# Designs tried in a protein design chat: VH-VL binders against Rho GTPase-activating protein SYDE2 (SYDE2). Part 10

Target 1, 120 residues: Rho GTPase-activating protein SYDE2 (SYDE2), of Homo sapiens (Human) (q5vt97r660to779)
Amino acid sequence: IDAFRHYSFSDQPKCSQYISGLMSVHFYGAEDLKPPRIDSKDVFCAIQVDSVNKARTALLTCRTTFLDMDHTFNIEIENAQHLKLVVFSWEPTPRKNRVCCHGTVVLPTLFRVTKTHQLA
Below, E stands for the ipSAE of ESMFold2; O stands for the ipSAE of OpenDDE; V2 stands for 0.75 times the mean of E and O plus 0.25 times the DockQ between their complexes.

## First folded at step 1 (VH-VL)

Design s5 (framework fv_sibeprenlimab)
Fold by ESMFold2-Fast, scan of step 1:
Structure s5 (fold): chain C 120 residues (1-120), chain A 124 residues (1-124), chain B 111 residues (1-111)
Amino acid sequence: as target 1 above (120 residues)
Amino acid sequence: QVQLVQSGAEVKKPGASVKVSCKASGYTFTDYYIHWVRQATGQGLEWMGWINPNSGGTNYAQKFQGRVTMTADKSISTVYMELSSLRSEDTAVYFCARDTYEWSGSDYTYFDYWGQGTLVTVSS
Amino acid sequence: EIVMTQSPATLSVSPGERATLSCRASQSVSEYGTSNLHWYQQKPGQAPRLLIYGASTRATGIPARFSGSGSRTEFTLTISSLQSEDFAVYYCQQYNNWPYTFGGGTKVEIK
C-alpha cells in the first residue's frame, strides 16, 4: 500500500505572505555606528513598513559607535511585506536628517511558516 | 516617472513680489526635501533654501532671510517660493530641485531631479 | 560660508581629448570618510543635471568617461575622450555646511 506516497510532499510551501494587524517591534540598541557629526550628539530611530514611515523615537544621545536603547515601536501594518529600522543623525544646524549608522537594518519579509507536525 | 514642473515666466516691477510654483509627480511628495536655486543671466548657481513638504519646515540662506517664503501644499503636491521686495538683481532663472530621499541609508545629499526653471524678470 | 572656487573659468578642448576641471573649497567639506561634494552639468537653456555625487560616484546614466576624485578641499572632475555633447558648463557644489554653495562654473568649449 502506498499511503506514504499519497501523503508525500515534494513541494512544501515556503512563501512570504502579506500580513495586517498591530505589531510590536522591540529595539535593544545598535553598535558599529558611524560617529555622529561634530554638531550633533542626537539621533533618532525610525521604522518604515514597505517604505512608509510609521513611527520614530524621540531624540537620543549617541555614544561614539554604540547606541544604547530599550524601545518598543507599536505600529499598524496593512498587507506588509518588509520592515526597515533606520537610525538618523539629527542635524540641528539647518540640514535634513542624516543616517548616523552605516546602513539600514532590513528585517525579514513577514511570512507564514508551516510545521511538519500539525494537527490534521 | 519623477517630474518637477514649474510655473511660467513672470515680469515684475521693483518692489513687487513673485510666487513661483513647483509641482511634483511620480514619487511620494512628503518623503523628499525641495530646494530652490537661482541663476542670474550669465552667472552661476545660488542656493536659496529648502522646504520639508512633510512638516512645512524651512531653511533659507542668510542673503534671502526676510524676503523669501517657501510653502508646500500636500493636496496638490506643489511647493511655492515667494520672493518679496524685488530688485533688478533678482532677475534670474529660479529652479526647484529634489533632495535625496529623507529616509534613505545614503550618507550623501544631492539634487537628483530639477524643475525646468522659471525666468523672473524685474524691470521698470 | 564655504567659498567654492573652480578653475579654469573656461577650458578649450578638442573632441576626443581629456578635460580636467578643478574645484577648491575654502575649508574642508569632508567628514568621517564622506565628502558631500557634487558635480552638475548645465547646457544652455536647460536645468543642471547631476553627474557625480560624493566626489567620485557617478549618477545613474552618466557615461564612464566622467570621473571624479579628491577629498577635503581639493576636487577634480575628469572627462576622458570628450564627446560633442559634453560641451557645457560644469558646477561643483558642497552640501557639507550651511549655506550650501556652488562654484562659479567651468565652461568647456570647442577649441
Scores: ipSAE 0.007, ipTM 0.576, lowest interface PAE 9.6, mean pLDDT 77

Design s6 (framework fv_sibeprenlimab)
Fold by ESMFold2-Fast, scan of step 1:
Structure s6 (fold): chain C 120 residues (1-120), chain A 122 residues (1-122), chain B 111 residues (1-111)
Amino acid sequence: as target 1 above (120 residues)
Amino acid sequence: QVQLVQSGAEVKKPGASVKVSCKASGYTFTDYYIHWVRQATGQGLEWMGWINPNSGGTNYAQKFQGRVTMTADKSISTVYMELSSLRSEDTAVYFCARVPYDEWLSYYFDYWGQGTLVTVSS
Amino acid sequence: EIVMTQSPATLSVSPGERATLSCRASQSVSEYGTSNLHWYQQKPGQAPRLLIYGASTRATGIPARFSGSGSRTEFTLTISSLQSEDFAVYYCQQYNNWPYTFGGGTKVEIK
């Protein structure tokens, strides 16, 4: 469904209202990643909505500071407040996956993106 | 259908070694890690280690380091767990279990073998 | 290592009643919005079966009467209306820190 199509992101926004419906998120890639170690880094990209994992890409090999991709996530959301795009460094050892970078989009506006954690 | 089939029960004397097999079917063998978990009589579940069937890479719990060896044979989709210098406290049911290594930050045992009872007695 | 403590060790309930099982971790097993805490059911003579992963997500084929909740160090498994097939031992497990550890189990017995 497309309940959030009723929102105007440029005028008359309602900060106290949350968005529900089917959302398509198009991810074109990531830039400005820290240089990987001499060995190739395996990475994947994930969508989180209000800190809940909703979808992810297949494992990708990142050999440069750029991750080039063209992927669309189709997710169902209910009363969503924020959407987070995360690039994880895959760690096949017992240690957990590392966050390479992330961007957070606050709903209903789609333009606020921040990057904090980077590939070491 | 996904199956993990383990070898049959073993009775060993203290000081001996045992090698348990776990044959995988119904999925791409190299796409999943295999872990070994044991359950001693009267105790809970205890994680022993994992093997990556694609690379042969392994990781063992410190308690078993030096006594356990895990190997994989891609040609027959089989993982082996060998435990040496057996003691009576090693009497347990040994399970192999599959972990999807592509699952985000939440890794879990989705399929288990039926278990292999290893009895160590004199 | 992270120590997982389950309580009670044994729980006696009648069919149709609610069972609440607790699992406590000695340190947080939640990271990046995900709790690496899983619940397994084990019946006599059988291998464990995955019930719930990520603290609250039911595994495929698991009935809706099973639910999980909690975060960080305190977790609960609830069976809302016990059926005869639910009498088993339940284990919690953390997969947040190596080595991966299990609780001692809670045995759910029929009264």
Scores: ipSAE 0.013, ipTM 0.566, lowest interface PAE 8.4, mean pLDDT 77

Design s7 (framework fv_sibeprenlimab)
Fold by ESMFold2-Fast, scan of step 1:
Structure s7 (fold): chain C 120 residues (1-120), chain A 122 residues (1-122), chain B 111 residues (1-111)
Amino acid sequence: as target 1 above (120 residues)
Amino acid sequence: QVQLVQSGAEVKKPGASVKVSCKASGYTFTDYYIHWVRQATGQGLEWMGWINPNSGGTNYAQKFQGRVTMTADKSISTVYMELSSLRSEDTAVYFCARGYEDYWSGLPFDYWGQGTLVTVSS
Amino acid sequence: EIVMTQSPATLSVSPGERATLSCRASQSVDYSGDSYLHWYQQKPGQAPRLLIYGASTRATGIPARFSGSGSRTEFTLTISSLQSEDFAVYYCQQYNNWPYTFGGGTKVEIK
């Protein structure tokens, strides 16, 4: 589903129904990252839907505050309201994983998606 | 010597819940994730989720979200996996496994518990 | 999710022979020059045992007759001179994306 690539982060649902289906989220990179440590260079990205983890990348090397990547998340969503992309710093011990940044997209209702004439 | 020891076999009726334990020894309990993997009779391995014993943070496979709960008790170095609303298809051996600290290749499962057979029958 | 396909499902070999097991991923499990693929051995009634991680690195205590190779989507586990204790089911696993997924397994049995 390519329709979500055309929605802004400020879009709001207009009715009580949320969206379901298969969604592809293409992540081209990130800028203005704020790692919790100056020396933290490795990161990974995760997609969350309504606070549930759906997918993550392998380890990625961050250049200061810039992450250059080309990754597609293919996820199944069910009556979903919010999509969150989270960038974590990677630490050698699992307990030290830290959030570098996150962004949230308010998903459109099913009716809103269909009337936009979006193509996959 | 690193060791993960699981609780004994369980027989449950459909609709019941089961709670399996995994006791860790031989390493610093809070330094490694514990994963849960199940295997139905004659079938392959299926990842269920992980718990970080240091924070109590969890991540569950979507298939089990809403039915599985993982918890850790640091005082006895034990992780628990509770699966609710049991169905016959949940009949499987349930394994806990330690996610090894490996910076380059992620967290391979280097030590496994012996497995706990959970049988769901009428 | 990344689908892992192993072939053959069953491999019949004699002791002393070479066994070659294949694992294919539905999408690349490589990132930044590394392959996020692990191999496990499971004997009947036992838990799986880590054999190879990162496609080609032997785990501690694993005999030199076990070797792994491959990249991107195509991976191979080779047992150069099969011993009696090597008859088992072998699973590949990817760690490149959540959820972590396993192949269906290859059973290595006596001919």
Scores: ipSAE 0.007, ipTM 0.538, lowest interface PAE 11.7, mean pLDDT 76

Design s8 (framework fv_sibeprenlimab)
Fold by ESMFold2-Fast, scan of step 1:
Structure s8 (fold): chain C 120 residues (1-120), chain A 123 residues (1-123), chain B 111 residues (1-111)
Amino acid sequence: as target 1 above (120 residues)
Amino acid sequence: QVQLVQSGAEVKKPGASVKVSCKASGYTFTDYYIHWVRQATGQGLEWMGWINPNSGGTNYAQKFQGRVTMTADKSISTVYMELSSLRSEDTAVYFCARELYYDSSGFEYFDYWGQGTLVTVSS
Amino acid sequence: EIVMTQSPATLSVSPGERATLSCRASQSVDYSGDSYLHWYQQKPGQAPRLLIYGASTRATGIPARFSGSGSRTEFTLTISSLQSEDFAVYYCQQYNNWPYTFGGGTKVEIK
């Protein structure tokens, strides 16, 4: 099995268990953000559930490549499998926003991170 | 002027760890990200991750998460890549490469590379 | 992950002839009007060397005989009037989506 061999070593979860309810997601911060422009220091964070945007922070000024924050998202999820955090650099034109950093948590094991991604 | 000089070849047993160094010179060490890219014998290039020498922050490809650790020592302008739990398929040449980060062109790319370090994993 | 496919795997060309190398991405590597596609040259026993960035811009010091074109998912590297020093393996790389991936390479060798 050529293609499915790689699938088992990817971030694809084996568990088909879904989760529903109210969830609180807390961010402490990020570092090593890579804005598209040297003069761009504004960022925002978005939370996605199964590739659907659920919430975002207000614009935050990154003093260096380090973002110090303390923000909680309260979201309602239904039959969800994946939670994804994305940090975007802000540009005047929305289509120019680029991903600076992301992380993913597999929801069937909500009490711990089952998919490790280093957010810096 | 800009140079990245890597440590010499290593031969390791399966299950061991290897730590490869990359010494930078000719530019401000803390202003540029360093990436690690490997190449198995006769095969293509595979991206492993990057490190910010200023902050020590890192980002690793999922395949290497949990086995790779990248560090930087600002006092000697050197970055390190340590790979643990070595297997025969880790036999490869390991390269460090400098990323031009805040370029006026708006692109990120690898402008300078180290000469490569051959790591051989055999029983 | 974006899969990069290069063709042909090997291209045999005589000195002075033109070589055309293809690179295909499994999804678009364009963002905001720019193509995050770069070309590198690698000679045996050496590190890769940047040739072209942003699909079509030659890196500093790269001879005019190297040119790149393409957008979205289809890209081409052209080497006109091949010189002896151009026999090498050429890799394309996408830098649009993490993780950053390379093609399998095209080996340009003497006929």
Scores: ipSAE 0.009, ipTM 0.559, lowest interface PAE 11.0, mean pLDDT 76

Design s9 (framework fv_sibeprenlimab)
Fold by ESMFold2-Fast, scan of step 1:
Parts: C-alpha cells; sequence; structure tokens
Structure s9 (fold): chain C 120 residues (1-120), chain A 122 residues (1-122), chain B 111 residues (1-111)
C-alpha cells in the first residue's frame, strides 16, 4: 500500500451487505509512488471487482514518483464484495503486466478517494 | 539473430547537435524498451534514458533533460537519440540497449548496440 | 538517486585463481523480495554483456564459473577459476530505482 501514499480512503464501518448496481469510481491520481517499477515505465490503472478485471485506463507515462490522472470507471456490479485499484507497470515482454501497487476496498462501505491523501 | 546496429562515428563542433540511430532486427521491435547509455573514454557507464517504441513514451535522466530527444520509427524498426548543445564533455561512446524482462520481474539490458563514438571538438 | 560503489577499482589475478568483486548500494535495491541488481562484463573496445541478473541468476550462455550473491545493499560477483578471456571491466547496475545507476567498475587484469 506504500505505492498509494497519496490516495486516501474515508470509509464507513463495514456491514455484511453485498452491493449491486451501477458504480462510478473516480481516481484523481497518485503521488509518492515508490520507485522502482512505476517511475521508469509506462503504467496503467485497472479496477478489479472480486478479482475480476472490469476496466482499465490507457497507458500513462509515469514521471519520477508522480502519476497524474483524472479517470472515472463506470461499471456494473452484482453482489460484489471487494473492489481493487491496481497500478501495473506495462511490459511488452513477456506479455505480462507487473503489479506495482494496489489498494483494496471492501464493499458495501462508503468511500472517497483523493490524490492528495494517503492510504494508512 | 537479435541485433541492434548503430550508425557510424560522428565528429561535431561545440554547440551542434548529433542524432544517433539504432536499428533493431531479429525480434518484434515494439515488444521491448530501448535504453541509451553513454561512456566517456576510460570512464564508466551513464544511463541517459529510455524509449518505448510501441507508444513513443520516453523518460530521460535529469542531467540530459532539455538536451536529449529520443524517437522511434516503427516502419524501419529504428530508434534515434538526438543530443543538442554539444560540449567537449559529451565526447563519448553512445550505446543503445534492449530492455528484457527475465522471469517477468528482472528488467536487464540483454542486447547492446556496438556503440557510436561521438567526438566534440573545435 | 542510488549510488553504486564497486571495490576494488582494480584487481590483478593469476589464471586459475578466484576473483571476488564487491558492489554496494547507498539504499536497498530489493523490492517485493527480489534484488534488482545486475552484473555486466565489458571487454576492451566492446559493448557490455549481461552476466548475472537478479543478483544471482546467470544469463544465457554465461559459464558456471561466474556466480553472484547478496541482497539489499551488499552484493558480490565471484569468478571461481579466472581465464584469459575474463580480462575485462565488470559493472554492477541497480534497476530498482529511477534513474538507473551503474557502479564505477572493477577492472580485472591477468597477473
Amino acid sequence: as target 1 above (120 residues)
Amino acid sequence: QVQLVQSGAEVKKPGASVKVSCKASGYTFTDYYIHWVRQATGQGLEWMGWINPNSGGTNYAQKFQGRVTMTADKSISTVYMELSSLRSEDTAVYFCARDFSYEGWYDAFDIWGQGTLVTVSS
Amino acid sequence: EIVMTQSPATLSVSPGERATLSCRASQSVDYSGDSYLHWYQQKPGQAPRLLIYGASTRATGIPARFSGSGSRTEFTLTISSLQSEDFAVYYCQQYNNWPYTFGGGTKVEIK
């Protein structure tokens, strides 16, 4: 979670309710990403729901430790329990994406993500 | 056979620009990042930057920011490194190198060009 | 930036003897349990050649007499039975933190 130092999640106490419907997830960016995998390579962000990839951003060129993005994922979820934001270092070979960092949120809690705060 | 073949030696005046080419063969050009590394006579290796031939994305070492430009031409599988405002201290052999990801985790420079000597003199 | 320091600067070794080269990083070059430390060999007038990646794995075609070890900040390259073809400069490189940096090199010369 060190790689999401500038992402902040404000969360409500967990309840045992699973969530369904249309969800909009807005990401503003990331700062203080720990090198090495992120700041020398093209990266992309992906959203996973219960370990299934649902959407991704286009490739972004990462400069030093800052990733600036303003992207909204609009996804339909059904009876979902976990949501993950993952930043991948894109590798052309061996055609495998390397995980740089990730954050996980347990649904059905309310949350807010900003690029100026950090995950603890 | 996987190869990177660079353009020939250059002699430039201070203040001029030089553009070195690196032609890839024997592999899919867009599948690998290319790095540029220079070496002054009798000195060590100095990383300059990388280019992604697929996207055209680049990242340059701070020391060269503003003076270096890296580009790729997919039609001829060639990357270029252009260095401007040349000074005598830029006299060096310039290498291109392919970035290969071993085991999906270790990015290392597995194939190198033969080097291009750039001499900057008055 | 991570500063890579190699020692000794020059090492004179007789054929058949063991050569031990050291590389120290100013910060850890480990990430997620792996060491992003590589060794290259450069013979006079030639481009560098990858010897070892990930601190300890030999690249394809590299003779078994070459071995690497270490973690975090302290790394070693060993040549168990030095041959005349091993006369070269050896560089360590970290690939853990941008910008990527090389050590100053250790020149191995035959006595």
Scores: ipSAE 0.008, ipTM 0.587, lowest interface PAE 10.2, mean pLDDT 76

## First folded at step 2 (VH-VL; framework fv_narsoplimab)

Design n7a (from n7 with heavy chain Y104W; at its last look DockQ between E and O 0.04; V2 from the best seeds 0.00; counts 0 for: pae E 15.3 > 2, placed apart)
Fold by OpenDDE, look of step 2:
Formats: C-alpha cells, structure tokens, sequence
Structure n7a (fold): chain C 120 residues (1-120), chain A 125 residues (1-125), chain B 106 residues (1-106)
C-alpha cells in the first residue's frame, strides 16, 4: 500500500489523456469536516467522474469533525479524466446539499505509474 | 421529443369546477425522475405554481388553494388531471402543465424543463 | 408564503451586461432556477441549480446565488434576449416564483 497522497481542493486542469475500465473506490473516512450548519448532521459521500455522479453512500450522522467510513464502490468509467470525492451535508429543506469537503484527482496521471493508490 | 399539451374548457362560469388535462409524450409518468406540475399565469401577471405530482403519486399543492385543488394521473393514458373547484374571475389565467425533471448533481435538483403551450381559461358569467 | 422579489423592469443597451436579481429569505441556501418568457410564448428554462445552463442556452447567460440573492447575468445582451425573466426556488415541496423582471434591450 502506497503512502497517502493529498487531494487538490481546486478543480484539476484539463488533460489530453483518458482512462476507461472498472475502478474500485474505498472510503475510509473524512477528517476536518465542517458542516455549514450546526443542525445539519446528516452527511453522505459522493463519487463524481467528470461532473457525473456515479455513486454515493447512505446518509451518515456526523457527530464530530471526523467521519469514519468503510464503503467500497466499483465504478465503471469510460473516457474519464477527473475523479471528485465530495462529502455533502443533506438538508431535507430547502432541498439543497452543501459541500462539506471535497477532493479532485486527475485519473490518467494517478494511474500512470501504478494501479492502486491511497489518497488523503 | 418531449411534449406536454393542456386541454379542457376555455370558459368556465363562477362557482363551477375546472378540469384540465395534461397529455404528455416522450416520457413516462412512471419514471421516478419525472413529475408534472401545473402553473398558471393571469394576464400580464407572474407565474404561479399550483400543484405537482410524481410517479409515486406524491402530491403537493399551493397552500392558499389546497382546498380547491386536486391533482391526479393516469399513467396508462399519459395524462395528468387538475381539478379546481369554485372558480372565480380572479382565477382567469393561462394554465400550463410542465414536466419536473429530477436530477442528482451535487444535490437534489428539480426544475421545469419542458412546458406545454398553455391554455387560457376565462372565468366569466 | 415565501416571496421572491425581482425588480419589475430592467433596461440595457445592446452589448451591455444585464444583471437580474432575485431576493428571498434564505435564498442563498436554496437552488435558484430561471425561466425566460417571451410575449405569447411559454416559459423556457435558462438556468438551473443556480448556475447551470441547459443545453441550447447561450454561454452569455450565467447565474449565481449568494446570501439571500440569486442573480441571472446576461453578458453581451442581444435584442433577442428581451423578455420576462422569472426566478424560482423550492420551499419544501412547493415551488415559488418571483414577480418577474421585464428586460428591455434599448
């Protein structure tokens, strides 16, 4: 298992390369969560590929700044460039999800050398 | 192609009940990501949401008109029906049916992506 | 009932930028949607989820939502953009429309 790599908090620049295949994403957790509202304790993690929602966790109760998770998703990707992991807080009303934290990686660059990675 | 078409009387007398039908094509009313809303617009006035219905038969109504409104659907006929009781001249308006599109893009999103041409309903004695 | 407030009218010269505002309680916490309506026509969706353009909508249309105000911005305004514009948001399960803004291109 490789050492953790840090996510970029901003959108990654466009690249000329694309990758396709079956990608496995395992969520271990999130640190330093900052829900926008004190009363908004329900959160979920979403996997986005090139701005397309591919998968999400069930609602989880966030009681602290740490969110422990153990979720694995197998995602089929086609001609993909960017992977974005987002933690949202869910509010039933006014029906708007708020971003708590996110990270983006460039998939072709990530998988250029090895096929397995551990990111933070 | 997606289309919605309103049909019903264009003239209603006060105190009578208005029944409008929205016939849809290009999508199924059983689609979990689709709904249909009724929206009206008095001449020279703003849009006013009335009611909506989803594939699971979930319904919502404008609070001020809830007692007068009933929305229903017939999936097999691709039709959504709105009834409004005790019509008054103040209810004179163009009535639109519109498709509600549900998408998940960083959050639950509902918008009216397709509209019918609308039908002008005049309430007059 | 929640209220969305728009300026009744706005005038811009061709090529100038038009900014149509929509204000409402906690609107910044909600998604805003915008519809364009030309005379005698049905409304057309021009912006969804605050800042996303449907296919077919020119890039000169953009949207934002901050605080209690959503804004539809039309850069390089053209004569064809003259229309009524309505903002819309959801309050629980009810849709709420603004009063509409008549955009005149001088």
Amino acid sequence: as target 1 above (120 residues)
Amino acid sequence: QVTLKESGPVLVKPTETLTLTCTVSGFSLSNARMGVSWIRQPPGKALEWLAHIFSNDEKSYRTSLKSRLTISKDTSKNQVVLTMTNMDPVDTATYYCARIRYTWSGGSTYYFDYWGQGTLVTVSS
Amino acid sequence: QPVLTQPPSLSVSPGQTASITCSGEKLGDKYAYWYQQKPGQSPVLVMYQDSKRPSGIPERFSGSNSGNTATLTISGTQAMDEADYYCQAWDSSTAVFGGGTKLTVL
Scores: ipSAE 0.000, ipTM 0.647, lowest interface PAE 12.9, mean pLDDT 87
Fold by ESMFold2, look of step 2:
Structure n7a (fold): chain C 120 residues (1-120), chain A 125 residues (1-125), chain B 106 residues (1-106)
Amino acid sequence: as target 1 above (120 residues)
Amino acid sequence: QVTLKESGPVLVKPTETLTLTCTVSGFSLSNARMGVSWIRQPPGKALEWLAHIFSNDEKSYRTSLKSRLTISKDTSKNQVVLTMTNMDPVDTATYYCARIRYTWSGGSTYYFDYWGQGTLVTVSS
Amino acid sequence: QPVLTQPPSLSVSPGQTASITCSGEKLGDKYAYWYQQKPGQSPVLVMYQDSKRPSGIPERFSGSNSGNTATLTISGTQAMDEADYYCQAWDSSTAVFGGGTKLTVL
């Protein structure tokens, strides 16, 4: 899972502010996943900053259309506007990994409204 | 449109086994965010949860009744079946099946968003 | 099993606010759910995750949950709101219902 692929679904939100620093991102999970093809249940989660991969998890077994996890990413960001969390299917064949779901946060807004909660 | 419908006998003798079927439509029993639960209500009394089953075949039973209950599903028929052994007059109640929906919002939880019409089961003495 | 305690009954006049309580040890650490049941009818979900209304439930229904008490509040109570109301929470993988509150509008 050495080769992450950049993707774009179109039309990123506009933002005039940029953020730099070290941050911790706590990922609680995802729902309504697009399951891996051929009943594959191996997935991984990647963090992208402005469409660039910064970190990923190890392969996870996912038996359902939702992923429940309690994971913290510690990442360095520089002149960044968007944080994207992406769940990929792992494909053993060279067909490129499939995106199962994603979410994007505009970073300046995150500092004003976001609370970090542990899974309960 | 989501519907659940209970079916089974209306009269059962003491010590007999009750078998109830819940037929669902408007959703799939294979949906990972869904499950089906059985809840009963004795006449004039409060709701009492009995058991549930999820799409991955995970099951739970009310602790005091676990030795008497069995829940199963047939996804091809969109049916969930509850079996309750050794029926007694105190088990006289309206039996409901209800859909359990999973919600993710700062945690995980399940709730009963759609209920069947219920079926009255009377245990004669 | 955890016990969820509700008052057995509550009476209000039309247009007044009804507040139905559900008490349990550390209930505010869990999500609370509320069901309405009219005579001869199946229960209907009216509040989930403490304070969220399902589609089709009027805005006069609201909810809160903190400490040991969850509350379902009906503002501008109408005669059609007369029903039994049950709170529900989860104890691990098992569901627990309150004893129910009969709301009378007179």
Scores: ipSAE 0.000, ipTM 0.529, lowest interface PAE 15.3, mean pLDDT 75
ESMFold2 (binder alone), look of step 2: mean pLDDT 91; pTM 0.934

Design n7b (from n7 with heavy chain S105E; at its last look DockQ between E and O 0.06; V2 from the best seeds 0.00; counts 0 for: pae O 12.8 > 2, placed apart)
Fold by OpenDDE, look of step 2:
Structure n7b (fold): chain C 120 residues (1-120), chain A 125 residues (1-125), chain B 106 residues (1-106)
Amino acid sequence: as target 1 above (120 residues)
Amino acid sequence: QVTLKESGPVLVKPTETLTLTCTVSGFSLSNARMGVSWIRQPPGKALEWLAHIFSNDEKSYRTSLKSRLTISKDTSKNQVVLTMTNMDPVDTATYYCARIRYTYEGGSTYYFDYWGQGTLVTVSS
Amino acid sequence: QPVLTQPPSLSVSPGQTASITCSGEKLGDKYAYWYQQKPGQSPVLVMYQDSKRPSGIPERFSGSNSGNTATLTISGTQAMDEADYYCQAWDSSTAVFGGGTKLTVL
């Protein structure tokens, strides 16, 4: 299922419903990465729920447009709407995380169908 | 205190081989976060990177000069050596060795934080 | 070999702001580094990772990098700031320097 939408800081998918519970997220990889700066190849993947950081991977080395991952996180969510998966690298100017890859899903819509999903 | 000092001949004849030695102190060449580069500067001209070597013996060379350059290190002597074959008057320059600092601060970074005083090498018949 | 382009010279009056630019293809996707070189001396690192100052570098020095241009800015320029300034970036495993900018403080 390709339920991921392009993430935007200013354009979030609208949702009028909420979901709560314990969610397990397993990362298999990220495709179509915009590589970090040439002399900064280290990246990390973050799990965000409604713009709140819930978990992150250890540092990974990004060498290609595909980032191979094997990480599982159990995330407790309460009255949540959006799940964001973001691969970051650091940019010193203007001192922020650079987004290398991202995806957003609407949680209530996703779990309305089934309790288990494999997304790409 | 970190120091680097270049040593070697100051006069080389055309077609001869230049051998320069960089003696370092204040850090170890076995440090995984350190490397050493050679950079030259012709009189009145810009800086030109030549080569670097890291603690794991990883090496890189300026593409246009790769066939003429060899960089090596002796960790026990705290020395990095650069050889450049077939010298030409156009190779006349001040030759610097500089420490490559590797840090992870939000991301990997490499920069030259300490430089030697440089040694002027003149190529002339 | 990639090329970093700098203006060959720049003049400012004491107290004025000097902005030295460094342009290169996709330079905004790379970290820029800056070195100061005074006559007869070795280069000194004055900026790393676009905007970070090493210890001992005055706060009047700042840096930025956007698009394909990195900029070293010296606010309240002083006579002691007169020097050649070189930008530098990495291309793969190759270090690339700009042509240098001679900053003159009038």
Scores: ipSAE 0.000, ipTM 0.644, lowest interface PAE 12.8, mean pLDDT 87
Fold by ESMFold2, look of step 2:
Structure n7b (fold): chain C 120 residues (1-120), chain A 125 residues (1-125), chain B 106 residues (1-106)
Amino acid sequence: as target 1 above (120 residues)
Amino acid sequence: QVTLKESGPVLVKPTETLTLTCTVSGFSLSNARMGVSWIRQPPGKALEWLAHIFSNDEKSYRTSLKSRLTISKDTSKNQVVLTMTNMDPVDTATYYCARIRYTYEGGSTYYFDYWGQGTLVTVSS
Amino acid sequence: QPVLTQPPSLSVSPGQTASITCSGEKLGDKYAYWYQQKPGQSPVLVMYQDSKRPSGIPERFSGSNSGNTATLTISGTQAMDEADYYCQAWDSSTAVFGGGTKLTVL
C-alpha cells in the first residue's frame, strides 16, 4: 500500500497533450441532476471537445434527479485535450445554457490507460 | 420544402375576435426543435412579435397583448391557431406566421427561419 | 421594454460597402439576427447568431456583434440588396425587433 502510493506520486508528471482521431463515446446516463420544479423537465445532452459542442441529442423528458439513457456518440476530434459531457436544461429564454450536470475527461489520460490495457 | 400559409378573415369589426390559422408543410409540429410564431406588421411600420408555440406546448406571448392572445396547435392538421380578442383599428396589420428554430449552440436561442406570405387584416372604422 | 435602435435609412452606391447598425444595451451579450424585407414581400433571414449566414445568402453578407452594437455588413452592394433590414434579439422569452433600416442603392 505504501509502495504503490509513493510509486504513483513519482509516476504522475504534469503535462499538456493533444489527441486526434475518431472516437466512440457511450453515455449510460447522468445522476444528481437539478430536480424539476414541475413533474417533468426537458433536457438535452451534448458532447463538447475543448468547450466546443460536437454532438447533441434531441430533447428528452427528465422527471427525476437522474437520467437513464443508452446512447453512443461517434465524433471526430482533432488536436483535442478535453472531452466534456453536459446535460443542459431546455429553456425558451435565449441566454447561456443552464447546466444540469457535467463530467470532464482529460483525453491524454484516457488514451494512456486504453493503450496500457490493450498491450496487456 | 418548408412552407407556412396564413388564413382567416380579411375584414374584422371593432371588438370582434380575430382567428388566424397557420397551415404548415415540410416539417412536423411534433419536432422538438421547431415552433411556430405569429408576427404582425402595421402598414408602413416595423415588425412586432406576438406569440409562439413549441411542440411540447410551451407558449409565450407579447406582454402587452397577453390578455388578448391565445395560441394553440393541432398537430394532426398541421395547423397553428392564433386568436386575438377585442380587435381595434390600431390592430390593422399584415399578420405573418413563421417557423421558429430552437438551437442550443452556446446557449438556448431561437430565430424565425421561414415566413408565410402574410395576410392583411383590416379592422373597420 | 428593451429597444433596438437602427438608423431609419442608409444610401450607398453600387459596389460600396453598406454597414447597418443595431444598438441596444449590452446587445453583445445576446445573439443578433437579421431579416431582409423587399417591398410587398415577407421577411427573409439573412444572418443568425451574430455572424452565421443561412444557405442561399451571398458571401457579401456578414455580421458582427459586440458591446452595445450589432452590425450587418454588405460588401460589394448590388441593386438587388435594396430592401428594409430588421435586427432582432430576445429579451427573456419575448422577441424584440429594431425599427428597420431602408437601404437604398443608387
Scores: ipSAE 0.005, ipTM 0.566, lowest interface PAE 11.7, mean pLDDT 75
ESMFold2 (binder alone), look of step 2: mean pLDDT 91; pTM 0.933

